# VHH binders against Methionine synthase reductase (mtrr-1): the designs that were tried, part 24

Target 1, 246 residues: Methionine synthase reductase (mtrr-1), of Caenorhabditis elegans (q17574r271to516)
Amino acid sequence: TKPFEVLVVSAEFVTDPFSKKIKTKRMITVDFGDHAAELQYEPGDAIYFCVPNPALEVNFILKRCGVLDIADQQCELSINPKTEKINAQIPGHVHKITTLRHMFTTCLDIRRAPGRPLIRVLAESTSDPNEKRRLLELCSAQGMKDFTDFVRTPGLSLADMLFAFPNVKPPVDRLIELLPRLIPRPYSMSSYENRKARLIYSEMEFPATDGRRHSRKGLATDWLNSLRIGDKVQVLGKEPARFRLP
Below, E stands for the ipSAE of ESMFold2; O stands for the ipSAE of OpenDDE; V2 stands for 0.75 times the mean of E and O plus 0.25 times the DockQ between their complexes.

## First folded at step 13 (VHH)

Design z3 (framework vhh_ozoralizumab_d1; at its last look DockQ between E and O 0.34; V2 from the best seeds 0.00; counts 0 for: pae E 12.2 > 2)
Fold by OpenDDE, look of step 13:
Structure z3 (fold): chain B 246 residues (1-246), chain A 123 residues (1-123)
Amino acid sequence: as target 1 above (246 residues)
Amino acid sequence: EVQLVESGGGLVQPGGSLRLSCAASGFTFSDYAMYWVRQAPGKGLEWVSEISWSGGSTKYPDSVKGRFTISRDNAKNTLYLQMNSLRPEDTAVYYCAAHSDEYLWQSGEYDYRGQGTLVTVSS
């Protein structure tokens, strides 16, 4: 399925946002417009928001890669005919003509904890021998516990890793290769009527840890919180057939 | 060049057993979660088993749980699938696949996948 545009028609807190005793909940209503007739939503269905990565985080990563200055230069995406990855394809929502900024903003999941292949690339991309040793440890059998405790359990992002290892300068092409696809985020509809879907969501927060110096909210939480009446957003009306969430 | 080469498939009677192997090369095998997936005639790709990079964690769908066992030898770059109590509905081409992110495997978007080995369960 291809993403389509919907209109935010309401956005409000349903709980006291200043209360320290209760979790903050927010309600958003989106209008599907002419798309409503095709979607045929049922009770319990979810809407999938195409959530972009934060601009500041994208800039940070691109800067560390040494390509921030060319981040907005147009490039044409093509599948490498020599690719060894199966099912290599350009996502339907991605234009062939793009930029590094666009790819890292809308196509690549920079918030997922880096896998071992990516950590290895990071280890190979630092001039600091101590950083290299630590990163290699994290992607070794001996370092399994450390990897779990330091990276996986707290859910460190690529940016977190780069911040924790300041001398790492990964090649952007390897990041593009190894980073997972940014997938839409599902939210259950609390109601659907008159071409409008209502969503209620709770905020997700990640606390400060050894590898994350400051607490942050979830990618989707931050983005949803930033939505205002009149905003146009990209969504998938149905779960892609090829993808199922746990 | 990345290669995943499955072997061990064949014809077996219901209730029988088979052991599949997958020889991996061309990439750091131990960095990847490994999977067995299968495709029956006329059906889509079905996840069969998952094993973490270290082999410390395994997962199975209910359809094969208790009957199939996935394992790996990172020193030999080899993945295994022990299949016991085979049923006719287990008939399929079995593929080994690799994924760098164990969370996204449900999308069916594996990084690498072999050519498969045919398993036929029939009386």
Scores: ipSAE 0.351, ipTM 0.716, lowest interface PAE 1.4, mean pLDDT 88
Fold by ESMFold2, look of step 13:
Structure z3 (fold): chain B 246 residues (1-246), chain A 123 residues (1-123)
Amino acid sequence: as target 1 above (246 residues)
Amino acid sequence: EVQLVESGGGLVQPGGSLRLSCAASGFTFSDYAMYWVRQAPGKGLEWVSEISWSGGSTKYPDSVKGRFTISRDNAKNTLYLQMNSLRPEDTAVYYCAAHSDEYLWQSGEYDYRGQGTLVTVSS
């Protein structure tokens, strides 16, 4: 499915945002424009938003890898046909020709808690012996409880880990290989009329406890809350009703 | 360069047994959950088995449970599938696959998958 642009035409609160008794709900309306003629959306269908990663987090990660100054240079992808993985040597997983900034902004999931292979790369990418020892503990069998309690359950991101371990400077090619693909986020339409779709969503927050310095909202919620009238956003088309696998 | 190389496929009679192997290289094998996945002619991919990174947990769909056994040798970077009581419906190309998280958070996506080995069950 190919992404296309839609226009934000309204963004409003559905509930009183200052009420302490009511969970905040918001509504956005997007205009499909000329794309509406090709689409068969109905109320209850899902719209899949291509939600970008926050620029601050992307820049922080790319700076730690030592590649921020070349982030906008074009790279070519090489895909291994046997494993369906791409070669990690500049470039990433999902695009034929792209940039590091594009890969880390739109293609790679930097918010999912790192798995053991990624943590091991972090351990191998620090000059500090204390950081190395701790990171190796987190990816060991003996450290399984700590990994669950301090990394997975709190949902620490790659950026959180790099902040906690300031001497870690990971190779960018290993991050491209090991980070999961960023998945478009589904939101159900509450209504669809005159080429316009309305969506109602609740704010989702992650608490500041259990390994976080501050509470944060989810990636998609923060991004949706930032949209203004006139913004253009990318979405994926509707999944076919009958879908046959090859 | 990451490689997953399957072997041990072939022609076998119904009721027979076959052992598949998958040699892994180019990554830290012991960090990954491993999978066997198959594709019958004209069909989509079907999950066949899963084994945790340590080998301590295995999972199977009902279609193969009790007949197939997944195992791994982390010292040899090798994954195995013992297939017993084979049926004609087990005929497929079998793929070895790896994922860094034992939970498939993405809809069946794998980090690495091999080229496959053909298993044919026929009289």
Scores: ipSAE 0.000, ipTM 0.353, lowest interface PAE 12.2, mean pLDDT 76
ESMFold2 (binder alone), look of step 13: mean pLDDT 82; pTM 0.827

Design z4 (from y3, 17 letters changed; framework vhh_6qgx_2; at its last look DockQ between E and O 0.07; V2 from the best seeds 0.00; counts 0 for: pae E 18.0 > 2, placed apart)
Fold by OpenDDE, look of step 13:
Structure z4 (fold): chain B 246 residues (1-246), chain A 126 residues (1-126)
Amino acid sequence: as target 1 above (246 residues)
Amino acid sequence: QVQLVESGGGLVQAGGSLRLSCAASGFTFSDYAMYWFRRAPGKEREFVAAISWSGGSTFYTDSVKGRFTISRDHAKNTVSLQMNSLRPEDTAVYYCAAHSDEYLWQALQSGEYDYWGQGTRVTVSA
């Protein structure tokens, strides 16, 4: 399905944004405009927002890869002819002609905890023997517990990993290969009427941990919090679920 | 060379059991989640079961829950599908697939898998 544009027509706090005792909730209303006629939303359906990665984080990653200076140059993606993957293809969500910045901003999930294959790449991309040893441990069979406790459970991002291992300089092509697809984020509609959908969301926060030096909000949380009346955003429509709650 | 080779298919009566196996080679098996799919005659390929790289997490399609069990052996680089209480509607060619993503549902959503086997035929008679 192809993303389409909707208009933010309201954005307000439902709870006291300054309260430290309760999680902040915010209500957003979006107007589907002409697309409403094509969409058969029902109560309980979700809006899937195309949420971009933060610019600062993207820049950080590209800088560490040594390709920030060419991040905005158009390039053509091609499949490595030596690949052993079956049915290797450029994902449909990625244009053949693109930029590194665009790809890392809209196509690749840089917030997902890196898997062991990616960690292995990181291990191979450091000149520091201690970093290499630790990273190899994390991606080894023996290091499963450490991997789980240090990387997976706390949900460390690629940026977190790069901060934790400052001498790692990963090759950008391997990141492109191994990073998962950035997927739209679903939010349940609280109401849908007159071409407008309302949603209420709670903020997600990730605390500081051993591998994450600073607390951060969720990708979608930060993005949604940044939305203002009049903003145009991309959403992906989905078919209604078969099962509906009465 | 990367290979996924399925085995264990055959003819079985309804209510019977089969154990499928998929032998993996040519890649780091422990880094991949493993999947079983099936394609019945005249139907599209459908997801059956998945197991995470560690084996700690499994996922099944609803129609096979409680009847099928997916497991993996890291020492042997194999993934298995124990199929119990087989039904005629389970008749299909069963395929093994591999994906490097840590989250099982990601591959299911994207429909992208790194490696595929050639399949093994399972026939369940009434």
Scores: ipSAE 0.019, ipTM 0.411, lowest interface PAE 5.8, mean pLDDT 87
Fold by ESMFold2, look of step 13:
Structure z4 (fold): chain B 246 residues (1-246), chain A 126 residues (1-126)
Amino acid sequence: as target 1 above (246 residues)
Amino acid sequence: QVQLVESGGGLVQAGGSLRLSCAASGFTFSDYAMYWFRRAPGKEREFVAAISWSGGSTFYTDSVKGRFTISRDHAKNTVSLQMNSLRPEDTAVYYCAAHSDEYLWQALQSGEYDYWGQGTRVTVSA
């Protein structure tokens, strides 16, 4: 199904946002408008938000790639279906006419910690020999523990890596090829009445543990917290899919 | 030390059933989505089934849908794959994997998984 817009009609705290003794809960209400007449929801159904990446991170990445000045120009993008990844289930070669800003804002997941192929591209994209050596070490067998401890477990994003390695200037086409696709984020509705869906959510956090050294808020939670009455947001409706969605 | 240990493999006649188990240790099991993959002789490893960190969502490749069931037991830190109506085409080494990404679709798209088991062999005789 095609994304459609809904209107934020309320955004409020359900619990005291200043209490340190209870996790903050927030509620948003979105108005489906005329789309409500065509929708039937069942217990366990969710609203899927098309959550944009933060503009500051997108601009930082595009500037580092040397393409910020053309970010809003229309261009043709292709995804090569020839891949070496096992079980890569991305659709075949598709011509896409869009902008780099749109792609990095709405289509690509820039928050997922970089995997080995992406880190190798970063290593190949710097003229600083110290940065190159460190990035290659993180991809090596000797460096796999360091990769886990300093990249994967803390959940560092591409932007975090580029900040840490200031001379890395990756080719934008390699990022488009290697970054995962953004997937709409599911949130269970607490009620659905009179064309309006109400969602109550808690701040999502991956706490630090023996295998995870830093906590991190999710992209969707930060974005939901930023919504105000009158904002328009994109959602996906209910669909029969190959996979059952949460 | 993080470990994923598969068990329950073996030889079975076509039409029979097996239950695979994967015991997890060394990490917070309830924070991880769990996956089963398989590798048939001469082929690349392929996705079989996945279950979300809470157990609320499950996913299957088309060839096993309706025959295989993934489940998890947080008290025992195990994930299981009940395999019914087995066919010779199901012959493979089956691998358990864990990934901390909340959204199963993104992990499948990236191909990156935090931990892998050694595998257990399943052979289905005609």
Scores: ipSAE 0.000, ipTM 0.103, lowest interface PAE 18.0, mean pLDDT 74
ESMFold2 (binder alone), look of step 13: mean pLDDT 83; pTM 0.845

Design z5 (from y3 with L11V L45P E50S K59L P61A A75S V93L R116S G117S; framework vhh_brivekimig_d4; at its last look DockQ between E and O 0.01; V2 from the best seeds 0.00; counts 0 for: pae E 19.7 > 2, placed apart)
Fold by ESMFold2, look of step 13:
Structure z5 (fold): chain B 246 residues (1-246), chain A 126 residues (1-126)
Amino acid sequence: as target 1 above (246 residues)
Amino acid sequence: EVQLVESGGGVVQPGGSLRLSCAASGFTFSDYAMYWVRQAPGKGPEWVSSISWSGGSTLYADSVKGRFTISRDNSKNTLYLQMNSLRPEDTALYYCAAHSDEYLWQALQSGEYDYSSQGTLVTVSS
């Protein structure tokens, strides 16, 4: 299945986003244009959005790695022919010939909470002893509760971690190796007519013990909330075999 | 009691500039990420910009990038939005909002804010 481009033709809140008594719901409408003739969408079918990472976060990460000034240079990833280990293959989520900007914008998941191997790379990438100690604690067995409480449960991204640890400057090649693949996100259509699909979605509500409420892992929701009339977005026509419709 | 009060709205010509202010009281302003949201006539609210509790991190909607600048002065409990190169499409009621979430990205993901204001009208018309 190959992605194709659709046009955003409306985007609205359907509930008051400032009310603490109701969940926030958004509606968007996308125009399939000429692709609609080849597709057999019906109400209730899922659209799979190829959700890009936010440019601000991509630029921040690439700048922290020291590679923002070369982010648009074409590069090639190749297996080292002289390795004596199991031959490294280019990960299926990374294109062989691309740019760093494209890779971090469309191919790598920068919003998923960092796992322990990535946190260890962050610890190895700072000269600040307080930062190093804290990061090593977070990736240790003894620090697993703190990792859960302060990283996983809040849903902190790589950018959040780099913001919290300002002296960490990770090698970009290690991030490419350790970040997971950015996966298309499914959303069910509420209606489909005249080549236009309407999608209504609500945001996750997470009960808080304090006077605040928030949601975790909201890349797709944040991106959908940012869409404006006239934006062009990438979608997949049908679910890949390794994914199921909701 | 918590209050967020906007000012600086008005009528300007296309290409003009405005600066919005949002004065905060009744909570520890420096503990909160701050947000600007707008609502055009007959439309739903649209997120415009966010700023972290310290002012060290900012985020903008694509529709306003390069034209709008969010800032804050924690010593005066005041949030600002500098709006340059205004277009008729920027006409809206502009609100400020506060959220106590630890990081800017988490608050945006929730779509919910701890506090919000009533709004100030910005009209861009020749």
Scores: ipSAE 0.000, ipTM 0.093, lowest interface PAE 19.7, mean pLDDT 73
Fold by OpenDDE, look of step 13:
Structure z5 (fold): chain B 246 residues (1-246), chain A 126 residues (1-126)
Amino acid sequence: as target 1 above (246 residues)
Amino acid sequence: EVQLVESGGGVVQPGGSLRLSCAASGFTFSDYAMYWVRQAPGKGPEWVSSISWSGGSTLYADSVKGRFTISRDNSKNTLYLQMNSLRPEDTALYYCAAHSDEYLWQALQSGEYDYSSQGTLVTVSS
């Protein structure tokens, strides 16, 4: 199903945003407009927001790849004819004709903790022998614990990794190949009436760690927090709720 | 200090069963929805199952539906995953995660959890 546009008609805090004792919750209301007639939402169903990656983070990654200057140029992806990969295909989540900026903003999940294959690429993309050694350790069988503790458990992003290893300059084509699809984020509707859906969400925060220079909020949290009345956002079609709170 | 510690992983033959546990500490366990996520070698994280804060609602990935059962004991601050009819494709590092957002009913694969464990390895092989 193709995403469609909805209108943010309200955004407000439902808890004290200044309280240090309770987690901040925010309520957003979206109007489905003409799409409402085609949707059979029920209370408790989920709305799937197409959440883009942060522009600054995308720029950072593209800069490290050395391709920021051509990020907005239209390009066509093709398979390397010299590839030894059997049945090599362009990933389905990446458009054949696009821009690097668009791909990294809307198609690729740059917030997911890099897997071992990607870490190997990072290891191969640094001129610093100490970085290379550490990265190879993280992607080795022997380094599984370190990988878990340093990368997976804290949920380090690609950007976090690049910050942690400043001499890594990954090839953009390998990132496109290995990064997973950026998926829409589901939120349960607290209500659906008069073509409008309400949702309530709690803010998420990730603390600073050895691999994350500073604390940050979740991708969806940051994006939702940035929404204002009048904003138009992309959402996917209906997903029936299978999960109901008691 | 927040901790999520798994146990119960190991090697099992196809068709076998395992029960994973996740012991939580350092936070109010009953205020969080809990998730099981797994990561197979060379693959990204895959959401397995979710359970509401009270345990009254559960959700499963299609790949494990009918075979796995998620449960929790809030009095013991423990999350469980009963895995039956295990298959080779179930081989992965299994870790538990906590999410305080009660309105997010499905675990995110992008690593957006409040807390996450180190994981326990499950190997299904003949």
Scores: ipSAE 0.000, ipTM 0.194, lowest interface PAE 14.5, mean pLDDT 85
ESMFold2 (binder alone), look of step 13: mean pLDDT 81; pTM 0.812

Design z6 (from y3 with T28E S54Y; framework vhh_ozoralizumab_d1; at its last look DockQ between E and O 0.09; V2 from the best seeds 0.00; counts 0 for: pae E 18.2 > 2, placed apart)
Fold by ESMFold2, look of step 13:
Structure z6 (fold): chain B 246 residues (1-246), chain A 126 residues (1-126)
Amino acid sequence: as target 1 above (246 residues)
Amino acid sequence: EVQLVESGGGLVQPGGSLRLSCAASGFEFSDYAMYWVRQAPGKGLEWVSEISWYGGSTKYPDSVKGRFTISRDNAKNTLYLQMNSLRPEDTAVYYCAAHSDEYLWQALQSGEYDYRGQGTLVTVSS
């Protein structure tokens, strides 16, 4: 599947955004335009949004890696020959010429809680002995409970980890290697007529608590809330299932 | 501790079937693409199947397409491989593997997925 562009034609509150007694719900309507003829959707099917990472988090991470000043310079991704041999079925687009800003904004998932291999890189990337000791503990066998309780369950992002460990300066190439692909986010259509799809979503907020230093909403929710009528957004269409008629 | 534990291997006659399972723990299973890979005696690793994190996209090499079916149950943190019409050349140790980046990690990591299990032996012999 290839992303295509759709037009935002409405963005409305379904519940009062200033009332605290119920969760805020929003409705977005997108127009598929000419793409509707090639994609056969039904109500309840999912639309997959290509949701960019927040610019502030991208800039923070790139600055910590020491590469923010070159973020918009053209560079080339390459495949490790050994990994390429093992997985002959991977897409060939990994050799695309791109920029660090594009990779961290649209290609890499910076919000998913770091796995223990990434935490090990963070431990290797600090000169502060207290930070190093704690990070090594979190990626050790004996530290599995703490990893679960303080990283995975609270849903700390890479940015949250870098904020908590201010002397960690990871190599950008190791982040590119270890961060997962940013996967389009599914939203179920509540209706689909006249090439337009309506989606209703609830705002989810992750308040500042033990283990999370700042309140944040989900990545897709924050981005959807920022959309205005007339904005164009990238979506990934599903491939239609074959339909058999009697 | 991240664990991937394969089970369901064993001895089976040609033309038979086996169902492999991989129980995952210690990481968010629903965020990972999952893979089965195998290693025949004296050979390197061979990719056998791939399933997307949501379960809707599956891929197979021609050597197993139509005979093997990968599936996942994200509620149970379990990956499956249904193997039908088994042949002697399917004899191998089968590993489950997880990769959080379907194109960048596999392209950039030397020799390993994010996580890989210990393997389960499948022997197809009469």
Scores: ipSAE 0.000, ipTM 0.108, lowest interface PAE 18.2, mean pLDDT 73
Fold by OpenDDE, look of step 13:
Structure z6 (fold): chain B 246 residues (1-246), chain A 126 residues (1-126)
Amino acid sequence: as target 1 above (246 residues)
Amino acid sequence: EVQLVESGGGLVQPGGSLRLSCAASGFEFSDYAMYWVRQAPGKGLEWVSEISWYGGSTKYPDSVKGRFTISRDNAKNTLYLQMNSLRPEDTAVYYCAAHSDEYLWQALQSGEYDYRGQGTLVTVSS
């Protein structure tokens, strides 16, 4: 399914935004416009927002890869003919002609905890022997507990990893290959009427930890918090039940 | 060559149990999240279960939750699916699949796995 554009028609706090004791909640209403006739939403359905990665984080990653200066140059994606992957294809939502910035902003999930293959690449991309050793430990069978405790449980992002290992300079092509797809984020509709869907969300926060020096908000939280009346956002239509979150 | 070979399918009565196995070879099994998916006659591919590379995280759709259990043995490069309380609607070809993305279930597209086996038929009938 292809994303379509909806209009933010309201965005307001439903809790005291200045309270430190209560998590901030916001209510957003989006207008589906002409798309409403096609979607046939039911109560309890979720809206799937196409959430982009933060620009600063994307720049940080691209800089570490040494390709920030060419991030906006057009490039053409191609499939490795030697791949054994089933149905290897460029996803329909990804243009064959694109830019590194675009890919890292809209196509690749840079916030998901890196898997072992990616960590292995990071280990191979550092000039610091101590970093290399630690990263190899994390992606080894013996280091499974450390991986879980240090990377997975805290939910370290690629940026977190790169910050924690400052000498790592990963090749951008390997990142493109190994980073997971950036997926839309579902939010349950509190109401749907007159072509408008209303949703209420709570902020998600990730605290500082050993591998994350500073706390951060969730990807979707930051993005939703940035939405204002009049904004146009990309969403996916109603997905088949079999593809929905349980 | 990458291979995923499913086994354990067959005919079972409603309420019965089956255990499926998937033998993996040709790739680093422990680096991949593993999945069971199924396709009933005339229906599309349905996600059945997910397990993380280390086996510490499992996910199920509501349709099989509480009845099916996914597990893996990385030392043996084998994936398992214990199916209990089987129903006629569970009748399908069951496939073992692999993907480096552990969150694929959140955005499952039609057949987007890195690797998938040939499948094993499970028939639930009285």
Scores: ipSAE 0.042, ipTM 0.501, lowest interface PAE 2.4, mean pLDDT 87
ESMFold2 (binder alone), look of step 13: mean pLDDT 79; pTM 0.800

